# VHH binders against q9y6x5: the designs that were tried, part 26

Target 1, 379 residues: q9y6x5
Amino acid sequence: LPPKLLLVSFDGFRADYLKNYEFPHLQNFIKEGVLVEHVKNVFITKTFPNHYSIVTGLYEESHGIVANSMYDAVTKKHFSDSNDKDPFWWNEAVPIWVTNQLQENRSSAAAMWPGTDVPIHDTISSYFMNYNSSVSFEERLNNITMWLNNSNPPVTFATLYWEEPDASGHKYGPEDKENMSRVLKKIDDLIGDLVQRLKMLGLWENLNVIITSDHGMTQCSQDRLINLDSCIDHSYYTLIDLSPVAAILPKINRTEVYNKLKNCSPHMNVYLKEDIPNRFYYQHNDRIQPIILVADEGWTIVLNESSQKLGDHGYDNSLPSMHPFLAAHGPAFHKGYKHSTINIVDIYPMMCHILGLKPHPNNGTFGHTKCLLVDQWCI

## First folded at step 18 (VHH)

Design ia27
Fold by ESMFold2, look of step 19:
Structure ia27 (fold): chain B 379 residues (1-379), chain A 124 residues (1-124)
Amino acid sequence: as target 1 above (379 residues)
Amino acid sequence: QLQLVETGGGLVKPGGSLRLSCVVSGFTFSSYAMAWVRQAPGKELEWVSSISGHGGSTYYEDSVKGRFTISTDNAKNTLYLQMSSLKPEDTAVYYCARVQYVYHSGRWEPFDYWGQGTQVTVSS
C-alpha cells in the first residue's frame, strides 16, 4: 500500500517552549522520531500565509496568501479571517492535498487546516470538516482517524489543525509562565491522546506523523505602542492590515504618505514595496500593498491607545521568537535524531517525497531535510 | 455468521496470571487490527492493547505495558491476551473487538464488532 502521512499543526507553538516547559508526551514522540529545533518560517509570520507555505512549498508572494487580511485592487476583493472562502485567493498555488487525491487510488482528508474547506482549482479535500473553532480536538482527531481507517480509495494524506497555543499566547503573552504552563500541558495531553488513538487503531508504526506549527509568539506591552493616528490622518490611506505588519494603500500621493510615516517611530520600519528587503521574498504579488510598516519585535501598531493582545506574531521571520519547531515519527523517519533548522518551505518537498508525489515548482530544498529520512544518505 | 467469543477469565490472586482467548469466525481475521478493551465496575471503557493486521505490530496502554502480551494464532483464528503480574486494578470485564469505524448514536466509533466479554477478577 502507498505511504500515508498525517500533518498536524498546533498554531503559534514557539520553538523554545520545548526547552522552557515540560512535554512528557511530545518528548516521547521526539525520542522515537526526529526533531527540527527551529523552523525558519516565511514573512509575514502570520497564520494563513505560513500554513499555506507548508502545503505548497512557496513563499507568500508566490502562493498569494500574503496576510490574514488582504485586498486585490484589480478585482476589488477583500480577504479576512471571516471572509476567506473565495477560491480566488487560494488559486495561485496547488496545495499538496489536491495533488495527492488526483493520484490513482488515493484520497485526502482534512480537519480544519487553513484552505481545506475551499475548492482550490475546483478541487476540495476528499473528506473535510468545515472550519468551526468550537469543534474539540477529540472530534477532529476522531474524524481524521476514521477517514484514515475506513476510506476507499484510502486516505494517504491527512491534515489536522488546532488553534492553541496561539490563542492563549495572544491572550496571556508567552512570558506568563503560569497560564502558558497550563495551556502547554493541555497541548501535551492532546499529543498523548493522538498517539494513543493511533496505537489503539493499529496505525502507529505504519503512519508517518508530522507535528509542527506556523509561527511563534512574542511578548507585547502597553509600553510598546506605535500610534499611527499621531503620524497621519486616516483619510489619506486605506488600512488593509494593521499589526505588526501594516499594509497601507495610499489615497493621496504615495510619496506624501510615505514621508508622513517614515519618521513616525524609531521602532517601525517603513517600506515602499520596491524597497522591501529581498530576504523577505515579499514584493512580487499585487496583493502586497504599496507601503508596508514593520514593527520591531514586541511593538504594536495601533490607531488609538487601545487595549491590545499581550502576545503577537507576524514580525520579521529572522527573529527566533517567530520560529516554530517540527517533530516527526513514522516509517519514513529516523529514530532519535535531532536537526538544528530547516526552512518552512522545505516541508513541502519532503512530504512529496514521502508520499511519492511529483512536487510542483516550489521554493523548498529537499536536501535540507534528507537527514530526517531513512531512505536518504545523510553524509 | 460473524462472531467474537472471549474465554479465559476468572478469579486470580494479585501477582497471578491469566490468558484470555478470543475465537473469531465469519471474516478474514488477519486483515483487521484487533483490540482488547476493558471496563471496570462503575468506570468507562478503557483500551488495553491492540495488534495490527499483517505483520502483527503490538501496542499497549501504559499501565499494562511489560505485564500484558497480545498475540494471534491464525491457524486457530484466535486472538490472545497473556496477562501477568495482575493487580486489583486490572479487575474488569475484558472485551475482544475488531478495529473498524462504525457510525453509532451520532458518532463514529472505532470498533464495529465486540465479544460479550469475559470477567477478570484480581482479589485476595
Scores: ipSAE 0.625, ipTM 0.889, lowest interface PAE 2.0, mean pLDDT 93
Fold by OpenDDE, look of step 19:
Structure ia27 (fold): chain B 379 residues (1-379), chain A 124 residues (1-124)
Amino acid sequence: as target 1 above (379 residues)
Amino acid sequence: QLQLVETGGGLVKPGGSLRLSCVVSGFTFSSYAMAWVRQAPGKELEWVSSISGHGGSTYYEDSVKGRFTISTDNAKNTLYLQMSSLKPEDTAVYYCARVQYVYHSGRWEPFDYWGQGTQVTVSS
């Protein structure tokens, strides 16, 4: 039987939640599988970029999803969560579900993973759900497992996405123990439901399952605001993305805009595009705007408006608060093995290996995940 | 033409044992996973146990782990559920079901064929 893989994402699940809260179902999952405690994600540490990095193995500058909000100056197109269906934005890379879909006697399935409801390179998953936040996890899970069991050609790769604990992290802040405990309990219960469903269907031992996330969450405060209106007139630029990484499109001379912003706050770094630090791998794409502002951890960039968010993400990808985790179970993985860290782009070559797919050129390192796999030598 | 017939239910005291049987006709176990599901009075259907088609993998709900054992006899076309250390909470109608998704009543359901069920009552 061809190997099968289910990739599950709980949006905004910070890695250290595992240390600070109880997850009986997830811990059982880990006990029977593997854990990577920290996954270094890509900069910007936002939902669309990181989910696409997981399934392409590419940094943002390479796969072209550089933010949740984008602008292309040539075509004058805009990208956002409410406007993400144009293949133009996705076609700079080939996600794993497309690669899998194009193989003989294989198909892909997706439940609301970013980009899965868009034809990429003229290929769309054989089975997918249009994104709808109102659809329950149960319904998503039911469809995914149905496709994994009943499809012809067989579904060998599937994705499942859920919006929590990100939404709650934004609302309550990650330091709200009372509310976050409740939210994370629900997440653990959903993991329990997932495992139970797979066992019920007789899939548990033969299905590879990865549970991961795209980013973490940091505590924000009304006391830590950077007001751009105090530094520069709004008429001098167009805001493409706001916080914690602002993308600035100057309407006047770029240097003038830069000079007005460079000293705006001691808690914000201002970069010309060519001066963006190399470690971000966030430079070589036309969709990156001429100036970017990067707020320090826990600081929020605002205009002359108050922020409602008590938690946020998108900060420096070296910050532990931005890191998700990865857990996995199945015939490809060891049992009871824990690993400290990998890069988020390393997931792609691992998944390709598990599925027997030839990976597209990518930025991942297969060697970083070898110790997780039963068929590999671990040094 | 497909049929599942459960037997083996009855009244038993707490701590007792029962063995349920499900005779299958019209298909082969090796092609399908099989499951036991139960429904207690006033409660929803609850998954109890599953066995893979090849018989190599068995799965249990947490509440029955260590107490129940699912198995098959291919020669007899029979699915079994050995129940031990029974509790009042185990009181229910027990159904055997073939694991196969089917579209019904507006949604996909994981079981396409069911038996008529057998009553298990655990009482002092």
Scores: ipSAE 0.734, ipTM 0.913, lowest interface PAE 0.7, mean pLDDT 95

Design ib1
Fold by OpenDDE, second read of step 20:
Structure ib1 (fold): chain B 379 residues (1-379), chain A 123 residues (1-123)
Amino acid sequence: as target 1 above (379 residues)
Amino acid sequence: QLQLVETGGGLVKPGGSLRLSCVVSGFTFSSYHMAWVRQAPGKELEWVSTISGSGGYEYYERSVKGRFTISTDNAKNTLYLQMSSLKPEDTAVYYCARTQYKYSGEWTPFDLWGQGTQVTVSS
């Protein structure tokens, strides 16, 4: 039988939550599997881009999902949560569920992973749920495990997405120990439910399971705001994305717009597109706007209205507060092994290896995950 | 066919308690995130609380945290707001509304509202 893999994402699960809170179910999962303590994600550290990087192994400039809000100047199309169904935005890459779906005697399933309800390269998973945040994790879990257990052709790759602890992190801030403890307890219980259900179905020993996240969360404050209206008139530019990385489309001369913004705040870096640091791998795509603003950690870019969020993400991907973790269990993985760090793009070639899929060209390094796998040498 | 109906408002003294109800008709409220919002005279709409349909997560505006409790009864298809330690500044028309959470971390605009119920806190 072909190998099976379930990829689970808890949106906004900051890596150091594992050190600061109790996770008895997740720790048991890790004890019987592997842990990567920190995963360096891609810039910008937002939901759509990083989830697509996980399943493509590409930097954002390469897979074309460069933000949660995008604008294409040629077609004049917009991308957002309310307008994410156009394959135009996704077709610059081939996600792993498409690759898997196209294999003989295999199928893919998805429970609300970003992009899975869109026909990408004219292919969509045999089983998927349209995104609806009101659907319980239990229902999502029930559907995904049913498909893994009873489908024909068999589901060999499945994704499962949950928007917590992201929503709570935004509302409470990651430093709210009382509220976040309660939320993270629920997350751990969900992991317990996942494991229990897999055992009940007889899938636990044979199914490879990866639990990860797209990004972390940093503490924000009303005392750390950058008001763009204090620096530049609204008529001089179109705002494509706002905080903590703003995408600016000038309506006047780009240099003039840049000059008005470059000294706006000591806690914000302003880049012309060609001057964006190479380490971000965030330059070579037409969907990246002519000017980007990058706020320092914990600072929020605002217009006249202040943000109500006490936590946010999207900052420099080198910041530990932006990093998620990765845990895994199954026949492909060691037991009781901990690894310090990998890049988020490294997950794709690893998953391809586990599933026996030929990977598309990608930015991941398979060598970085070899120590996690039982069939590889760890040097 | 779609309808939200708020009840339970009234006059109460400072420090008192009220329980608001919102009965949903025409849809299952568990298919949405349900929220309470309020509007005081001459002021803008203010978000008060949200309860998630996805797992019963509760969110509160900071000024009502610890005093207000949002909850649901699935069997009755009813949303509740238990208010305690009420203050004069809590005086407003209270509305129930439905919303959704987005991938981006934003909430959708409310697309369905009740008629509202008046809450007056006065000595």
Scores: ipSAE 0.802, ipTM 0.932, lowest interface PAE 0.6, mean pLDDT 95

Design ib10
Fold by OpenDDE, look of step 21:
Order: structure tokens, then C-alpha cells, then sequence
Structure ib10 (fold): chain B 379 residues (1-379), chain A 123 residues (1-123)
């Protein structure tokens, strides 16, 4: 039988939640599988970019989803949550579900993973749900498992996406132990439901399952605000993306805009596009604006309006607070093995290997995940 | 026709309780996140609470946490706000509204409101 893989994302699940809270179901999952304690995600540490990096193995500059909000100066197109269906934005890369469907006698399924409801390279997931945050996890899980079990051609790759604990992290802040404990308990219960469902359907032993996330969450405060209006007039630039990494499109001379912003706050770095640090791999794409502002951890870039968020993400991808985890279970994985760190782009070549797919050129390193796999030599 | 109708408001003494209802028509409220918002005289609109369409997740403004409970009855297509330990500062017109959560971590603007129901907390 062809290998099957289910990729699950709990948005905004910070890696150290595993150390600070109890997860009986997830720990059981890990005990019977593998854990990567920290996953270094890509810069910027936002939802669309990182989810696309997981399924392409590419840095943001390469796959072209460089933020949750984008602007293309040539076509004058905008990308956002309300406008994410144009293949133009996604076609700079080939996600794994497309690669999978191009194989004989295989299909892909998706429950609201970013980009899965868009025809990319003229290929859309064989089965998918349109994004609706109000749809229960149960319904998403039911659809995914139905497709995994009853589809022809068989679904061999599936994705499942859930918005928590991201939504709650934004609302309450990650340091709110009372509220986050409640939320994370619910997440663990959902993992329990997932495992139980798979067992009930006879899928548990044969299905490879990866549980991961796109980013963590940092505590914000009304006392840590950077007001751009104090530094530059709105008439001098267009804001493409705001916080914590602001994308600035100058309406006047770029140097003049830069000079007005460079000393705006000691808690914000201002970069011309060509001066963006190499370690971010966030330079070689036309969709990256001429100037980017990067707030320090826990600081929020605002205009005259105050932010209502007590938690946020998108910061430097070297910050531990931005890092998610990865857990996995199934015939491809060892049992009871823990690994310290991988890069988020390393997930793609691993998934390709599991599914027997030839990976597209990517930034991942298969060697980083070899120790997780039963069929590989681990030094 | 899309419609939200709030009821249950009234005059109550400090420390008292009220239960607000919002009946939804023209759509299935489970396909949205439903929220309560309030506006006191001379003040801006203030978010109070949100419940996910599935009913599994609830969110509260800090000042009402522990005192207010948001819930739904699917069979009645009705949203509720149970308010307890009411304070004078809770005095406002209360509206129900619908929204959704986005990938970006933002909430969609409220696109549908009821007429509101007056809540007055006074000695």
C-alpha cells in the first residue's frame, strides 16, 4: 500500500508550551512516535509564509508568500486574507499536495490549510474545505478521515489546520496562564480526538501523522508601542504590512523615508531591502518592499490607533518564542525518539521521502530529519 | 433577510444579573463567530465577548471575565449573554454582531448588528 501522510497544524503553538503545560494526549502521541522540541521557522514568522514553507521547503523569498499582506508593484495586485485566491501569489512554488497529485493513482485532501483552496500550477487539492474559522475541528477531522479512507484515487497526503492556540494567544497573551491553560487543554483534547478517530477507523497503525505549528507567540503590552506617526507623515509612504515587521512602500525618495524612520525607536531596526540581514533569507523577491521595519520582541508597531493584541508573532525567527514544535507518529517514524532542533524547511524533504515523491529544489536538508525515520541511517 | 434581534435588557441593581438573548434569522449563526459589543453613553463601541460558531471557544474582554458568560442554543438559533455581578460601568446598549477569524490573526469587521438592548445598572 502506498504510504499515507496527514499533516496537522495548530496555529501559534509555541514550542515551550510543551514544557510549561500538561498535554496527556500529545505526550502519549510523542511517546509512541517522535518529537522535535524546537523548529526554527522562517522569517517573517507569520501564518501564510510559514505554512507555505512547510509544504514547499522554501524560504519566503523563494516561494513568494512573504507576508500575510503583500503588494506587487508591477501588477498592482494585493494579497491578504480577504484576497488570497489568486494563483499569482502561490505559483512561484509547487506545494507538496500538487506534487503528490501529479503522481499516478494518488490524490490530496485539505482541511483549511493555507493555499489549499487555490489552483496552484493549475492544480487544486482533490478534496478541500474552504476556509471558515467557525467550522469545528470535529467536522474538519471527519472530512479528512473520510477522504483518507474512502477516496479513489486514494488520498495519500492530507492537511488539517486549526486556528488555536493562535487566536487565544493574540487575545490573552501567552503569559496568561489561566486562559492559556484552558485553551491548551482543549488543544490536547483535540489531539486525543484525532488519535481516537484514527484508531476507530483502523488508520492509526498505517497512517503517518505529523503534528506541528507555524510559529509561537510573544507577550505584548500597551507599554511597548512604536508609533510611526511620531516619526513620519502618512503621506510619505504606503503601509503594506504593519507589525511586528512593517513593509514600507515610499511615496517620496526612499532615502528620505529611511532617514525619517531609522531612529524612530531604539526597539526597532530599519532596513533598506538590500541591507536586510542574510540570515533572514528575506531579500530576493520583488514582493519584499523597499524598506522593512523589524520591532524587537514584544514591541508593537502602531499608527495613531492602539493595538488590542496582548500577544503577537512575526518577529525575528531566531527568537525561541517564535518557534513551534514537531511531533510525528506512524510506520515511517521511530518510537520514543526526541530531537532537539530542525529548520521548518526540513519538513518538506522528509515528507517527500515518506511519500516517495521526488522533491522540487528546496532549502531543506534531509539529513536533519534522518534520525526520525526508521528506514534511514542515523549517526 | 439577515437580522439580529436582541432582548433581555432592563434595569438592575448593582450585583444583579441579566440574561441577554440574540435571535438570528436569515443565516446560520454557527457559520460565524458571534459577538456581543456594548456602547455606553458618550463612549466608543466596546467589544465584550465572542463565541466560535462551533461553540467550542469563547473570548471575553478583561473587565467582564468571570462575570459574563456567552453561549448559544443551536436549536433556537439564539446567542446568549449571561451577566452576573453587574456594575454601574456595565450600563450600555448591548448589541450582538457576527465576525470571523482570519489566518492573519485578525478579526473581520462586524458586518451585521442588532438594534441593541439597553442595560442599566443603578442603585
Amino acid sequence: as target 1 above (379 residues)
Amino acid sequence: QLQLVETGGGLVKPGGSLRLSCVVSGFTFSTYHMAWVRQAPGKELEWVSTISGSGGYTYYERSVKGRFTISTDNAKNTLYLQMSSLKPEDTAVYYCARTQYKYSGEWTPFDLWGQGTQVTVSS
Scores: ipSAE 0.831, ipTM 0.921, lowest interface PAE 0.6, mean pLDDT 96
Fold by OpenDDE, second read of step 20:
Structure ib10 (fold): chain B 379 residues (1-379), chain A 123 residues (1-123)
Amino acid sequence: as target 1 above (379 residues)
Amino acid sequence: QLQLVETGGGLVKPGGSLRLSCVVSGFTFSTYHMAWVRQAPGKELEWVSTISGSGGYTYYERSVKGRFTISTDNAKNTLYLQMSSLKPEDTAVYYCARTQYKYSGEWTPFDLWGQGTQVTVSS
C-alpha cells in the first residue's frame, strides 16, 4: 500500500506554548513520535503565505502568496479572504496535494487548508471542503478520516486546518494565561480526539501524521501603536496591507512617500522594495509593493483607528514569538526523538520523501529533517 | 425568510440580571458564528460577544467579560446572552448578528441583524 500522510495545522500555535502549558494528548503524541521544538517560518509570518510555504517548500517571493492581502498592478486584481479563489494567485507554484492528486491510483483530500478549494494548475483535490469557519473540528476530522479510510482511488495525502489558537490569540493576547490556558486545553483535547479517531478506524499505526502551525503570536498593546496618518497624507498612497507589515503603493513619487515614512517611528523599519533585507527572501515578486513597513515586535501599524487585537503575527520571522512547532507520528518517523529547529520550507521535501513524490524545485533542505525519519541516517 | 428576532430586554436596576434571546429563522445558525452587538444612545455600535458555530469558543469585549455569558441552544436555534452585574453603561439596544472568521484573523462584517432589544439599566 502506498504511504499515507495527514498534515494538520492549528493556526497561530506559538512554539513556546508547549513549554508554558500542559498538553497531555499532544505530549503522548510526541512521546510516540517526534518533535521539532521551533520551526522558522517565512517572512511575512502570515496565514496564507506560510501555509502555502509548508506545502510548496518555497519562500513567499517564489510561490507568489506574499500576504493575506495582495494587489497586482498589471491586472489590477486584489487578493484577500473574500477574494482568494482566483487561480491567478496560486499558479506560481505547485502545492504537494496537486502533485499527489496527479499520481496514478492516488488522490488528495483537504479540510479547509488555505488554497485547497481552488483549482491550481487546473487540479483540485478529489475531496475537499469549502472554507467555513463555523464548521466544527469534529466534522472536519470525520470527513478527512472517512476519505482516508474509504476512498477510491485511495487518499494518500490529506490536510486538516483549524483556526485556533489563532483567533483566541488575537482576541486575548498570548500572555493571557487564564484565557489561553482554556483555549489550549481545548486544542489538546482536539488532538486527543484526532488520535482516538485514527485508532478507532485502524489508521493510527499506518498513517503518518504531522501536526504543525503556520506562525506564533506576539502580545500587542494600545500603548504600542504607529499611526501612519501622523506621518503621511492618505491621499499620497494606497494601502495594500497594514500591520505589522504594511504594503504601500505610492500615488505620488515613491521617493517622496518613502521620505515621509522613513522617520515615522523608531519602532518601524521602512524599506524600498530593492532594499528589503535579503534574509527575508521577500523581494523578487511583482506582488510585493514598492514600499514596505515592518513594525517592531509587539507594535501595531494603524491609521486613525485603534486596533482591537491584543495579539498579532506577521513580524520578523527570526523572532521566537513568530515560530510554530512540528510534531509527527507514524511509520516514517522515529519514536521519542526531539529536534531543536528546522525551516518551515524543509517540511515539503520531507513530505515528498514520505509519500514517494518527486519534489518540484524548492527552497527546503531535506538534510534538515533526516534525523526525524527512520529510513535516513542522522549525521 | 432570513430573520433574527431578539427578546428579553427591559428595565433593570444596577447589579441586576437579564437574559437576552435571539431566535434564528431561515438558516441553521450553527453554520455561522453568532454575535451580540449593542448601541448606546449617541454612541457607535459596539461589539459585545461572539460564539463560534461549533459552540466551543466564546469571545467577549473587555468591559463585559466575567459578567456576560454567550451561549446557544441548537435544538431551539437560539442564541442567548446572560447578563449579570449590569451597569448603567450597559444601557443600549442589543442586536444579534451573524459573522465568519477569516484566514487573515479578521471577522467578516455582519450580514444579518435582528431588530434589536432595548436594555436599560437605571436606579
Scores: ipSAE 0.803, ipTM 0.911, lowest interface PAE 0.6, mean pLDDT 96
Fold by ESMFold2, look of step 21:
Structure ib10 (fold): chain B 379 residues (1-379), chain A 123 residues (1-123)
Amino acid sequence: as target 1 above (379 residues)
Amino acid sequence: QLQLVETGGGLVKPGGSLRLSCVVSGFTFSTYHMAWVRQAPGKELEWVSTISGSGGYTYYERSVKGRFTISTDNAKNTLYLQMSSLKPEDTAVYYCARTQYKYSGEWTPFDLWGQGTQVTVSS
């Protein structure tokens, strides 16, 4: 039977939370497995794009999920978190659960990982939950473990998604020690529950488990707002996405719109699409709009209103505050090994290796993660 | 069909306590996130507190943190707001409302509202 893998995401789990808060259960998990202290994610550092990068190994420009809000000018289609089920948006890549379940005698299961309730390339996850953030972690875990333990053909790849600490990070900001301590303690308890249930069901010794996240979180403030209405009239552009990376579709001459925006704030970079820095790998897709605005860390782009968020993400992917971590445990992984950094796109070829799958063309480098694995030369 | 009904409002002296209830009908409220929102006379709506559908995560506006406690009783389909150390500034109509958290980090607009219950804090 093929090896099994459970991929878990705790949304918005900033890498340095591990050093700044106590995680007895997660630390026990790490002690018996591996830790990657920083995962360099992809730009923009948003939820839909980075979750899809994990499971495709592709930069956003290559997999086509370039933001949480998108517009395609040819088809006139809009993408948002309330309108995310059209396969059109997802079909520019093949996520690992599709490749997995098309293998003989394999299936895939999902508890709310972005995209797993969409029929991508006419293939939806073999077992899945429709997204509903009100469903408890316990119910998500119960479904995943039921599917791992009882399915025919067997579930060999499963995903599990949880909204915290992202929700609390947005609401309180990452610097609110009292509230974040309370929230992160609850998350550690959930990790303890996860491990305990896998042990009780006899899955723990032979299941590979990855615990990771899509991005971090930075502190915001009412003192750090960039008001677009002070710089440009709404009539000159269509706003596709706002903050901290604004996507601007000009209604008039693009150069004229650019010139109105370029000096709007010293805390915002304005890029024509062709001038977006190469290191972002964020240029070669029609869904990336002709002008993007990139706020400095901790700054919020607003129209003519205050911001209610005290924490945000989406900023430059070179910022340590945007980076998650990765921990893993299971027969494929060393025990007690710590690694400094990988790229988030490296997770995909590692997962394909663990599962014995041929990866699709991707941007990951297997060599970056091979030292985590017991079956590889680490030289 | 779908209803939210608030009760428990009234007149209370500063420093006093009050418990608001919101009884839901027509849906299982534990599958949604629930919130309290208030409106003082002549002022705009102000978010007060939110509780996750799981009941494990609670969020409070800064001015009520430590004084108010949001909770649920899933068996009774009832949301509560326990209010203590009440101040004249807490005088408002209090609404319960339904929302959800999205992948994007945004909350959905409140799609279901109660009629409100009046809380008056005066000496």
Scores: ipSAE 0.513, ipTM 0.788, lowest interface PAE 2.3, mean pLDDT 92

Design ib11
Fold by OpenDDE, second read of step 20:
Structure ib11 (fold): chain B 379 residues (1-379), chain A 123 residues (1-123)
Amino acid sequence: as target 1 above (379 residues)
Amino acid sequence: QLQLVETGGGLVKPGGSLRLSCVVSGFTFNSYHMAWVRQAPGKELEWVSTISGSGGYTYYERSVKGRFTISTDNAKNTLYLQMSSLKPEDTAVYYCARTQYKYSGEWTPFDLWGQGTQVTVSS
């Protein structure tokens, strides 16, 4: 039988939560599997871009999902949380579930992973759930495990997505120990439910499971605001994305707009598109706007209205607060092994290897994950 | 361009039934989940029901389960809420709303609203 893989994302699970809070179920999962303590994600450190990087192995400039909010100047199309269904935005890459779906005697399943309810390259998973935040984790879990267990052709790759602890991180801030403790306990319980259900169905020993996240969370404050209205008039630009990385579309001369913004705050870097640091791999895409603003960690870019968020993400991907973790269990993985760090794009070639899929060209390095796998030499 | 228009509200006695309609323009149901929400006088906005874009899933607030039925007619681009066994506590302005994809972690679940239709349940 072909290998099976379940990829699970808990949105906004900051890596150091594992050090600062108790996770009895997750720790048991790790004890019987592997842990990568820090995963360096892609810039910008937002939900849509990083989830797509996980399943494509590509930097954002390459897969074309460069933010949660995008604008294409040629087609005049917009992308957002409320408008993400147009394949136009996704078709610059081929995600792993499409690759898997196209294989003979295999199928893919998805429970609300970003992009999975969109036909990408005219292909969609045989089993999927349209995103609905009102659907419980239990229901998502029940569907995904049912498909893994009873489908024909068999589901060999599945994704499962959950919005926490990201939503709570935004609401409470990651430094709120009381509220975040409660939230993270619930997350650990959900992991317990996942493991229990897999055992009940007889999937636990044969199913490869990856539990990961797209980004972390940093503490924000009303005392750390960057008000763009103090620096430039609204009539001079269109705002495509706001904080902590603002995407600016000038309505007047770009240089003039840049000059008005470049000294707006000592806690914000302003880049012309061609001057964006190479380490971000965030330059070579038409969907990246002519000017981007990058706030320092914990700073929020605002207009006249104050932010309601006590936590946020999207900052420099080198910041530890932005990094998620990766845990895995199954026949492909070692038991009781911990690894320090990988790049988030490294997950894709690893998953392809596990599933026996030929990977599309990608930015990942398979060598970075060899120590996690039982069939590889750890160098 | 994008618009939701509710109809079907009115006055009914306890135990009675009403059918609300929401005509959608500017988009297709297949791409979005739709919901009904209500607001009683002096009360906060309350979620009532959601139907998935595929139509395969329906969800209900606990107090309306078994009494309310959400459905769609794609040919008519219309969302419905069949209400039965109505109670005085169901009195509210009922809104249809389009559900957002909340990958950003925002708490606001909807991005498009109708004008609302009044439902009054009274003896």
Scores: ipSAE 0.211, ipTM 0.615, lowest interface PAE 1.8, mean pLDDT 94

